VHH binders against q84jc2. Designs and how they scored, part 250

Target 1, 232 residues: q84jc2
Amino acid sequence: MSKMRNLVEEKFLEFYESWVIQLELYLHQLLIAHNNNTMSETELRHLISKLTTHHKAYYTAKWAAIREDVLAFFGSVWLNPLENACSWLTGWKPSMVFRMVDRLRKSRVVLVEAQVKKLEELRVKTKFDEQKIEREMERYQVAMADRKMVELARLGCHVGGESVMVVEAAVRGLSMGLEKMVKAADCVRLKTLKGILDILTPPQCVEFLAAAATFQVQLRRWGNRRHYVTHS

## First folded at step 15 (VHH)

Design na18 (framework vhh_7aqx_2)
Fold by ESMFold2-Fast, scan of step 15:
Structure na18 (fold): chain B 232 residues (1-232), chain A 125 residues (1-125)
Amino acid sequence: as target 1 above (232 residues)
Amino acid sequence: QVQLQESGGGLVQAGGSLRLSCTTSGFTFSDYAFSWFRQAPGEEREFVGAISWSGGSTDYADSVKGRFTISRDNAKNTFYLQMNSLKTEDTAVYYCAAGDTWEEIFQVESGYDYWGQGTQVTVSS
């Protein structure tokens, strides 16, 4: 149903707009905490917990939405073209966050040798998990082009009873495969985020989360300018 | 180096009980969340239950909720699945898994880094 699909997209668009507004509010709190240097460890941990809960809420809402319409996340209407161009399997590419971690070493944030070693181990594991998903996506795309799928696509041109039902069942199966793959990618994202936060001290976590949120917010703003130029 | 080994599987009558154990080595046990998955013949592997690194959070598949209990013993580097009121549809190979994962992804296979080899559970009528 075209109308049902549009309603699912509209509902997630409403959620995402609200989620981004709250992310900007949290970013403001992170920047104050980072600049102030007077917050206790308990206060910093509370702020970090709010950010991790916020990111977890995004994935909870996303997974509910992809159960209904996973294709809405390929070419999302709530993302501008720049955000979509930077997407890897419907979200940020896990290995990209290590560039932000590298920036922490070049700032006044002090990373001890033990943290650097653990971060490198996490980087290697994240890249391995990322490559495994890439291979699964390639296998999925090859399966889409095999003989049986081509024959089912031809059957879709014959509008009538059982033929339509068979094609619909095949499309549903393909959507379930994409849903599983998107969830696997999101799992790598959440595990990478958790791993980084577990390795970093609370002040370093605040700086990392502030850098990540700043990049996400700025990417959206840069892309919105491009979008307006395209529409004008 | 990392190893997970299941034990306690076997044949049991419907309505009976079994306790599965997963003994681990090669990592810091207290840092990891643990889960059990199962796979029936010809079906995909499905989630059964999970326990957080702290033991403070557990999650269960709806089909086993109230009948199965997951627990952990950090001193023994072992975690368990207590299976009560067993049904014939519980027949499957049971796998234990370990991952540095959050509660939100307990039910996702790719959330787990290490897996056991599986133990057969057969429930007869």
Scores: ipSAE 0.375, ipTM 0.725, lowest interface PAE 3.2, mean pLDDT 86
Fold by OpenDDE, second read of step 16:
Structure na18 (fold): chain B 232 residues (1-232), chain A 125 residues (1-125)
Amino acid sequence: as target 1 above (232 residues)
Amino acid sequence: QVQLQESGGGLVQAGGSLRLSCTTSGFTFSDYAFSWFRQAPGEEREFVGAISWSGGSTDYADSVKGRFTISRDNAKNTFYLQMNSLKTEDTAVYYCAAGDTWEEIFQVESGYDYWGQGTQVTVSS
């Protein structure tokens, strides 16, 4: 059964659908650029810039939405169950992109030693940052369970006029914590992405971005086929 | 070794001005974005402002917009926080930070890689 959508969910769903459509268009361009070595470096950089801008737009929209309702992004209605299952703190797991880079290395992409070293450093850093966030999340969850959730549970059993305000306040507090965690995770994502793009040459960036976009699009397609998700 | 060192903090009367400096070393100054954060007693650290690597873009917290200005001097490996029209609520330890980061995450602590030790700013009524 489809979850009843709130206003934030509806708006973001609409945004995301459009965003994905545009991503597919960019993917097509990336693939053309990748398969046709006729594009100049300037042209490639321009294409890369378009993609980075596109991703930035996503996070801009996301962060605007999570200010209103961060909970909407936990179990996102605009994602199919497969996409949700593959999500780490409302998005892709940053360390996973290095596997994409590894795949590229095994293919046509030749990285120089300096690049390999930098990528490894970035990988280590990314993993460290992920772990740090996970620890914070664990701390948060423990705190929630010990304090806020118990309070909410108690309030849920004693529904009165005054209780509604208290519940709302408690929920707001929880939401703020979650928002912080989500933003932290997104920062790691963006830093990782930027780091990779800074290390790679323009042709390599194009290939990487194509691979990433392909993965995202395919994951969505596979999930949709499996679960018959309708797009709005 | 990467180092960030704040200076210029102190006691100032409300309505006064103060200029903080952050001197950096151990990395290529021109490649980094810089920010100021502050933490008042009993409060969480909060974003104050940031400046891009090129200096072409700045971002400020709403609470300080129009009063605070961030600038950078690449020749000195130093960036600054000019604080005007100071208020008592501006009292805090101010931290400078550096990161190779995007503008979209200027306001988030995780966007930065290196931090100073902080300098106390006290605004008296």
Scores: ipSAE 0.331, ipTM 0.713, lowest interface PAE 1.6, mean pLDDT 89

Design na19 (framework vhh_7aqx_2)
Fold by ESMFold2-Fast, scan of step 15:
Structure na19 (fold): chain B 232 residues (1-232), chain A 125 residues (1-125)
Amino acid sequence: as target 1 above (232 residues)
Amino acid sequence: QVQLQESGGGLVQAGGSLRLSCTTSGFTFSDYAFSWFRQAPGEEREFVGAISWSGGSTDYADSVKGRFTISRDNAKNTFYLQMNSLKTEDTAVYYCAAEYGWSDMIEEGTPYDYWGQGTQVTVSS
C-alpha cells in the first residue's frame, strides 16, 4: 500500500499539520473568550480576524496546490480515513455548517429574529449553490465515461509514441475541469462562512467558530484513534 | 474613521515610470485585498490590478500586464502600483480600492467595500 508521495503532497502535508496545530491553539483562545464575558468587542473582533485569516491561509495554500496536482486532494495523504470519508469535493459540505449554527439556538446566546431570518435565507442560498455544484459533478462523471474518453483509455493500452501526447492532453483537460469544480466548491464554502460571520455578533461568531473548530479537531482525533479488527 | 488615500500621481513622459501608493487607516489592513482602478475622461472605471489579502496572488488587466506591478506592505498599511513603460493611453485618474479578503478569494467578485478619492496620472507624448 505504500506509495511515493509527490512534492505537492509532501509540501501540503507539512503545511496542513502546522495549520491544524495552530487551529487547536485558536480553539483554546475561542473557548477562553466564550467562557469570559469580560473581553471587549475589539478583543473579540481581533480573535475572529485571526481565525478568518487562518482559514483564508488554508484556501490560499490549497488553490496553489490544486493548480499543480488537484488529484492530491481526492483521498488526501494528510487526512486520516475518517476525515477523507466525510469529505465533499475535497472539503466540508457547505450546508453541514448550519448544524453548528443550529446549536447557537440552544445555547446561552440568543439569536434575534432578524438574524434567524438572514441565516435561513443564507441556508437556502447555500443549499442551492451546493446542488448546482453536485449537478456539475454528475456532468463531469458522465463526461469521463463518454465515447471519446473510452476511446482514449483504450488507445493508451494499445498505441505508443505519438498517442501518448493525445492522452496526456486529455488528462490535463480533466485535471483542469476538476480544479475549476473544486475551486467553485471552495467559493461556496467561503461565501457561506463569510455570510454566517456577517450575520452574527462578535460573541456569537466566537461561539460558532469554537463549535466548528471543535468538530474539525474531534473528527481528526476520532479517526486517529480508530481501532482495526484483527483475526486470530 | 476609514480612509484610503492615494499619492504619487503626476505628469510623466511616455516611456517613464511612476509609483502610486495607497495609505489606509481605520481597518485591519491584513484582512483586506486591494485593487487599483482607473478612469479616463469620458470613460467608465476599468480594472488595472489586484493583490490578495495574503500577497500570494496578483492579477492584472491585459493592457498593463508586464508593465505594472502591484505590491503591499502590511507594516506600513500601504499598497503600491509600480507603473513602468507608461503610454499616453495610461492617462487617467487612478483609484485604490479595498475589499474584505474573503471577496478576493471568490471567483464571482463582489463590490468593493472602500474607495480612495483618486490621483491624476498624465502621460505626455
Scores: ipSAE 0.012, ipTM 0.237, lowest interface PAE 9.0, mean pLDDT 81

Design na2 (framework vhh_7aqx_2)
Fold by ESMFold2-Fast, scan of step 15:
Structure na2 (fold): chain B 232 residues (1-232), chain A 125 residues (1-125)
Amino acid sequence: as target 1 above (232 residues)
Amino acid sequence: QVQLQESGGGLVQAGGSLRLSCTTSGFTFSDYAFSWFRQAPGEEREFVGAISWSGGSTDYADSVKGRFTISRDNAKNTFYLQMNSLKTEDTAVYYCAAGTSPDEVQAIWEEYDYWGQGTQVTVSS
């Protein structure tokens, strides 16, 4: 990549690498807890609390970073190409998390009817919120294309040169709209994650969190292996 | 017995100002961070602003930044939301909340320990 990393990209890269290492350590603890049914409810709740705190810390750091440079999150340098290809508005697609939940119906700790009903209600709500954001993003992209066309037309009228000021103003406008969209998507992610954890029992929460963390870690490993083998 | 009670809501014209108050009792006020949330009909609860336990840090939703100010008065066990340059989009039921963090992410995660019952704010065109 010919683009130089800015301070925001460097700081978030460093943060994210440490955050993923800690996630792998928590995943190890979740797998032990899931496979060995000797932990008390209090111990399970404490482990779940560590994971929820860890995920919240990610969004706190992310929102601080997007305030400074939201564009860093579109094609993130701390993610491999496979991770970037699987992203929806700079992160996981909220409705996809319910695939992890569906595995609980085949687990040792089965869902009761009341939980199934609440999870289905949450799934429908999550899909609705997701669709609303997708419509807003579509409208935003159309508006941004129109603004870029106007800016390109202005630049075409200036013989022999570019206008740095005009380009920077257009980029600032784009960034403000994208920040709002990313925050809206992250709000859906936070509410979806909390909603699932509030419905599930502690053993089911451990199984769900282990499944989610396993997928995230394996996706990163699959993408990193491809990057290591493929030299450009 | 813990209580949070909002006051100061009502009808106001676009471009006007309104000040909301949240009076608290039943806990040590200085140990808590405070936030304001709002909910418009048919919409989800939205974060508005927060103030830390020390008053040294504040955070605001982008939609209200530069127009709204949150403050606290530890002597009166009360915190406030000063709303300026009101827009019709600000029409909502406003809720006060008490918790341990001023962080917007924590507020969205709904880990605030105590909530008020809400006060209606209606901004007319």
Scores: ipSAE 0.244, ipTM 0.656, lowest interface PAE 2.5, mean pLDDT 83
Fold by OpenDDE, second read of step 16:
Structure na2 (fold): chain B 232 residues (1-232), chain A 125 residues (1-125)
Amino acid sequence: as target 1 above (232 residues)
Amino acid sequence: QVQLQESGGGLVQAGGSLRLSCTTSGFTFSDYAFSWFRQAPGEEREFVGAISWSGGSTDYADSVKGRFTISRDNAKNTFYLQMNSLKTEDTAVYYCAAGTSPDEVQAIWEEYDYWGQGTQVTVSS
């Protein structure tokens, strides 16, 4: 398990480093597009599509990795402590993006009434979906404490021989539950992102995506500076 | 605690009218879209209609379109299903449901956040 975990961490670390580099490149393009009023809608849509594809690629890779070791994503070694501290179930908290949208609205983004209503609906949905997941997580944690963790603790006191196999089986069971929770959270993230992008116009999407990418990149930079950690 | 309670069901003759109510508690009524479903004996639960969170949009199954109307009263935390021109095939247990969605009401929701216990509607010939 340890070897597999290390491999999963190493592989995803490499992937993520490359992914972040590409994100920064896209961020640059988004910023250019945002400041360039001459870009056609077709061009903007193309850029948006590239970003959405990029994000989809992340989750594709993530889900492949969590099938192998979901625990690698709890305390992700490819993230700095600040990024980890800001994580909700191994990623960004879906409802947070609405604060970003609100900030955009207060700046220069003008939303029509229909958009505002849809965003509010989406916000409510996202919030309740988060709450659902949190409730499930609580149930999971309670269940773990009542059964799985007790068993693990008991087995941990008598580690030897076949006991190791039993412990591993128990850990696998726990991991499966966590994997489901992580996937559920990711689905809310993806649905929320898609929902926002479906509501916004292409120029607004570009601005939103630029803001989101900026936030992510800055969070990483700040975290790295604070903790003297170098990540690509 | 979240509760949805249907009322207004009963026996009615074909061609008659019935109004169902769903009274809710335990959540912010105005934040939710609402739907009616029905299930006849031996059949799957089917969508009857829905109303958006704003109340500005409604959607109905083809089988009830033009006969049924859904409305909501935020002040009473209650939404309604007005059933006119009832048919024998409308006989079923009717369930009210609550959910949140950014999608149009026309979207078919397979999962709702909360469900009522159901109320029997029987239409006799």
Scores: ipSAE 0.007, ipTM 0.226, lowest interface PAE 12.0, mean pLDDT 86

Design na20 (framework vhh_7aqx_2)
Fold by ESMFold2-Fast, scan of step 15:
Structure na20 (fold): chain B 232 residues (1-232), chain A 126 residues (1-126)
Amino acid sequence: as target 1 above (232 residues)
Amino acid sequence: QVQLQESGGGLVQAGGSLRLSCTTSGFTFSDYAFSWFRQAPGEEREFVGAISWSGGSTDYADSVKGRFTISRDNAKNTFYLQMNSLKTEDTAVYYCAADTYEGWDIEVYSGEYDYWGQGTQVTVSS
């Protein structure tokens, strides 16, 4: 089991590093498109589609990996401590992206009233879905802690191979429950991202995606470079 | 618990129109994106069209774009496929699907939350 988990972590670490490098290249393209008013709507939609496909590729790889070892995604080795501290159920918190939308609407994008209304409706729904997942996670944690504690107590009273099987069964049950929870959270992420892109025009989508990618790559850079500077 | 049921299929002549309906139960309708797929005899199941959870985005296969329109009615927990200018090549069993990925197909992994109807036959005569 532990050998298989190490292989999953190593494989996803390699995937994630490549995925982030490609995200940085797409970010560069988004920034060029944002600064270039000569790009056609068709060209902008093509670039947006590349980003959409890139995010879908991440979730495809993630879901394959969590089927093998979902626990690898809680305190992930491919994320630095800052990225892990900012994680909500193994990824970005869906409602956080509306702060990026708010920054864009302040001066750099012209949102019409109909878009503002739809974004607010989406924000409220996203927060509702997010809270629903949080309540399910709380119920899962309480129920799983009770089941696992009972199982560990039973294990402490036994000697031999039966103890190993009981522990493996408990871990498998925990993993299956977490896998469903993580997938539910990822669905909220995908719905939120697609919902925002559906409401925004192609130039606004480019600005939004650029802001989101900038935040993601900067958070990684800040976490990787973090060190305490002590004056002598 | 979750159910999707197609209706509105049947026989139609080329150039005609049909409207398919998919009625749903067992989940919160407004939380889902919806898709239509079809499968012709001896062929693999293919994507036809999708509508996002908000209704703000629709996507269609190139073969049906401009002829088919997908829509949703949250009050009725039902979504539709309006098929116009039907061709003999549109003959297939049509399936409705509820998709937590907002109609975004994932080639390698469709997800365990996808739900399917049983299918409804559409036959287009020449």
Scores: ipSAE 0.000, ipTM 0.180, lowest interface PAE 11.9, mean pLDDT 79

Design na3 (framework vhh_7aqx_2)
Fold by OpenDDE, second read of step 16:
Structure na3 (fold): chain B 232 residues (1-232), chain A 125 residues (1-125)
Amino acid sequence: as target 1 above (232 residues)
Amino acid sequence: QVQLQESGGGLVQAGGSLRLSCTTSGFTFSDYAFSWFRQAPGEEREFVGAISWSGGSTDYADSVKGRFTISRDNAKNTFYLQMNSLKTEDTAVYYCAAGYTSPDEVQAIWEEDYWGQGTQVTVSS
């Protein structure tokens, strides 16, 4: 299990480093597009498509990795402490992106009434979904404490050759539940992102994606500087 | 139950026109963006075009741009693909979909996106 975890961590670290580099490149393109009013609708949509594909690639890789070891994502070694501290179930909190949208609205982005209504509906739905997941997570955690963790703790007191296999099996069982929760959270993230992009115009999408990418990149930079961690 | 149903496909000569329809049910039509995809034999499914939830924005693949037009009728819960100046290379099974779609998302379906069963379009020389 330890070997598997290390392998998963190493592989995902490599992936994520590359992924972030590409995100920065896309961010540059988004910023150019945002400042360039001459780009066609098709060009903007193409850029949006690249970003959405990029995000989908992340979750594809993530879900592949969590099948092997979901625990690797609880205390992700590829993230700095600040990034980890800001994480909700191994990623960004879905409802947080609405704050980004709000910031855009306070800037030069003008949303029509229909968009505002839809965004509010989406916000409510997203919050509801988050709460649902949180409740399930609480149930899971309580169940773990009542049974699985107690069993693990008991087994940990009698560490021997045979006990290792039992502990590993127990951990695997726990991991399955966590995997479900992580996937559920990711689904809310993806749905929220899709929902926002469905509501916004292409120029607005570009601006939103630029803001989101900027926040992600800056959070990483700030965290790295503060903690003297070098993650590319 | 969510349903998307394509119609209007068939055999047409090169240079001809077809209008595909996608009738939807089981969800709030006005809340969704819509798209068309196509898949030719032996090829991967490809993006054809999309229309935003408001209908104010459309996007088309380069291969069909200027020839195809997507529209929507919220009153009928139906959106359309007007295909003009058809070419033999346009021969494919055409699929309608609900949800945000981009050209690069052909192989990655978002959760809770909805797809039709497809309709055959054959363009003869």
Scores: ipSAE 0.021, ipTM 0.258, lowest interface PAE 6.4, mean pLDDT 85
Fold by ESMFold2-Fast, scan of step 15:
Structure na3 (fold): chain B 232 residues (1-232), chain A 125 residues (1-125)
Amino acid sequence: as target 1 above (232 residues)
Amino acid sequence: QVQLQESGGGLVQAGGSLRLSCTTSGFTFSDYAFSWFRQAPGEEREFVGAISWSGGSTDYADSVKGRFTISRDNAKNTFYLQMNSLKTEDTAVYYCAAGYTSPDEVQAIWEEDYWGQGTQVTVSS
């Protein structure tokens, strides 16, 4: 019982490790394309398509997993403590991606005025959607606290099997609410990523995707390097 | 100039039926697959059903399979969702979409360019 394995966690751990290995391979291709400028527009679009397909595959697998056990994504076993500490509703914070876009504006590839305006509009929309989700999550957390207090009161009044059924129903309700909130956050992530890629040219998309992948890979490596073996 | 407009939403009693329509303009209707999605208040958008560009294949979410039927009329540039045996859980804003060939929720969100404004369906007990 105390050694019961969570099959959802094991399955997603296997998926995520494979997904990260493929991301590192794509990052290598992105860096080569960015540094050499030898690829045609068609070749660049094909590489960008591989990355977008890869990111979509992540969310498809994630949504399947959260339907079974959304709590696995809060303090995930496939992420190190640093990666978990940097999570906002089980993933990257959408507005933070614009810091990577700001770095693009300081690169050799200059954004035209029309792109700057569209990126600013997208940034504002993303921040608004993000804040809306934060308010919804806060309301959910308040409801969770209210439910815990109500269940505690009920347990004080009922000692029989009826208490068990009520607790199970409450836990199921909490999980369903979290699943909906996580999917809402992921929708903002998907729309923000798509919006940025639609605004940028193929060479700029390559630079942006390379920056994002580099950050993700380095965050994982830094978190893993700070792990100390406290037991032999 | 691409436009999708839903109609046919409203209030209906549990066990009843309702037919939604989506009229389109600004693109060649016969070249596109069509889908219906729904979103209940405070919930994520979920896939309901899809019909291929040829009309030869349809796909449905497990929650509506056997109760809902999607169809298309190329002559009228319109596609439909026939909803039978409605349940209170079917209460949602229903959205029509063009260009989607599979019930992949992530792909539908990614390719959101061809969506309607939504129509409210409320199923009372």
Scores: ipSAE 0.250, ipTM 0.675, lowest interface PAE 2.3, mean pLDDT 82

Design na4 (framework vhh_7aqx_2)
Fold by OpenDDE, second read of step 16:
Structure na4 (fold): chain B 232 residues (1-232), chain A 127 residues (1-127)
Amino acid sequence: as target 1 above (232 residues)
Amino acid sequence: QVQLQESGGGLVQAGGSLRLSCTTSGFTFSDYAFSWFRQAPGEEREFVGAISWSGGSTDYADSVKGRFTISRDNAKNTFYLQMNSLKTEDTAVYYCAAEGYSSPEEVQRIWEGYDYWGQGTQVTVSS
């Protein structure tokens, strides 16, 4: 059964569907560029720029939506269960992309020592940032079992206008903290992605972006096939 | 306009203490996490410590752990670096930085690097 969607969910669903379609188009271009060494550095950089712009657009839209309803992103209706299961604070786990880079290295991507060193430094930093956020989330979750939650639990037994208002206020308070944590996570994602792209050469960037996009698209496809879910 | 301004730096003898302040303006203080960095001459800028947006979590570089403490005062839009048991190797320019979780319009700024930096304050620890 389809879940009832609020306005934020509906709008973001529409956005995301379009965004994914565009991502697939870019993926096709990335693959062509990767398989055809005839593209100039300028052309590759342009393609990379299109992809980075595309990703920035996603987070811009996400943050706008989160401002209205961050809870919509906890149990995102535009994602299938597999995608949701693989999500860390409403998105991909930043440290995961380093595994992608490692796989590229095992294939045909040759990284110089300086790049390897920088990537490792970035990896360490990314993990550190993730852990900070996780600790904050844990702290938040513990704190949630405070007066607000007690009030929510207590009010759950009452059906009245005033009680509804109190519950809404409590939920808003909780949501505010969640919003900050989600944005913090997104910052780590953005910085990690940028960091990787700054270390890699244009051809390597294309390959990395292609791999990342492929993984994202395939994860969605696999999840849809497995769970028979349609989100359009 | 966003501003971060460090203060409290100076000359201190080894074993002494200093308290750095970073006063901020131009953004919602409570929506940001804050960090301290330092850079010694000829060295790369290094992480010193950070405090979460809630103030409930702090992290420190191993080199300063147990000696330095970061705190924040939301009412004053200021966060601090308390430095105790200072060593000569702590000599550096200290920078405060802000990691913002604010508006969608700032995604590009976040993409370009660390969100906001102070101008730095010199800390010199003499033997």
Scores: ipSAE 0.283, ipTM 0.631, lowest interface PAE 1.1, mean pLDDT 87
Fold by ESMFold2-Fast, scan of step 15:
Structure na4 (fold): chain B 232 residues (1-232), chain A 127 residues (1-127)
Amino acid sequence: as target 1 above (232 residues)
Amino acid sequence: QVQLQESGGGLVQAGGSLRLSCTTSGFTFSDYAFSWFRQAPGEEREFVGAISWSGGSTDYADSVKGRFTISRDNAKNTFYLQMNSLKTEDTAVYYCAAEGYSSPEEVQRIWEGYDYWGQGTQVTVSS
């Protein structure tokens, strides 16, 4: 059954479409900068700043929307099914970004040993922070299947009003827990992205951001093409 | 007005135990994750341990794992570091820290690495 969009979903869909269009424009600028060695360090830092501001704007808008309705971010209407399938706690899995960083490391002409060491330290920390959040998710999944929740579901089917408020309180608790979990995951994403950019030189930052934006744009394009064909 | 205040520091013999407390005010305690850091003379500030907003996830530096335990008490707006089997190398000023997940404004603070910090409490382990 089709789901009607609520106000939070409509507002964030409009925001996200505009955000992606601007990301594609920034990607164009990143690719020009990457292929052109004439840009000054100041010009590269300005371009990197535009991208970091753009990503921060996304998380600021997301956190405002999550405060109103975190469930809108599970199975998001502004993402195609492929994008949703590739999501970990409503966004990219932090450790996966290091696969893009590995391209820079494998070149060996681009990164100095001190950078390689710092990136490896950051990767280990990021994976560890990610695993802490996965333990929280497991805890919430187990809580949803525990005896108390099963009994409340059974009572709600046959008893009516007397179980309604207890079930509603449990659902509100779950939503609050999901909000904190998603924000904690976004915190790891923000720290991982900032950490990578702080370790890399401006030209390396441009290459990394171009790779990340290319992947995001292509994943959306691939999923939209598949989705369109199945709906035709 | 966010405030974090450490207590429980002092002088202890090697092999002994000490419990640090961090009392907090000015925010909704349950919306925050908490950490302990330490700084020895002439060294940079080092991570010691962390606890998630729910208390269901903890993290420790390898140097303290198995000896130190971080915990939180939401009813008391306080979190703790239980330090067992103390070594002379544990001598440092210990700082408590908080990072929030409650508001969109925290995105900029997280990006800048701005955490709320206490003033520190001295722990001295003698041989």
Scores: ipSAE 0.508, ipTM 0.757, lowest interface PAE 1.2, mean pLDDT 84

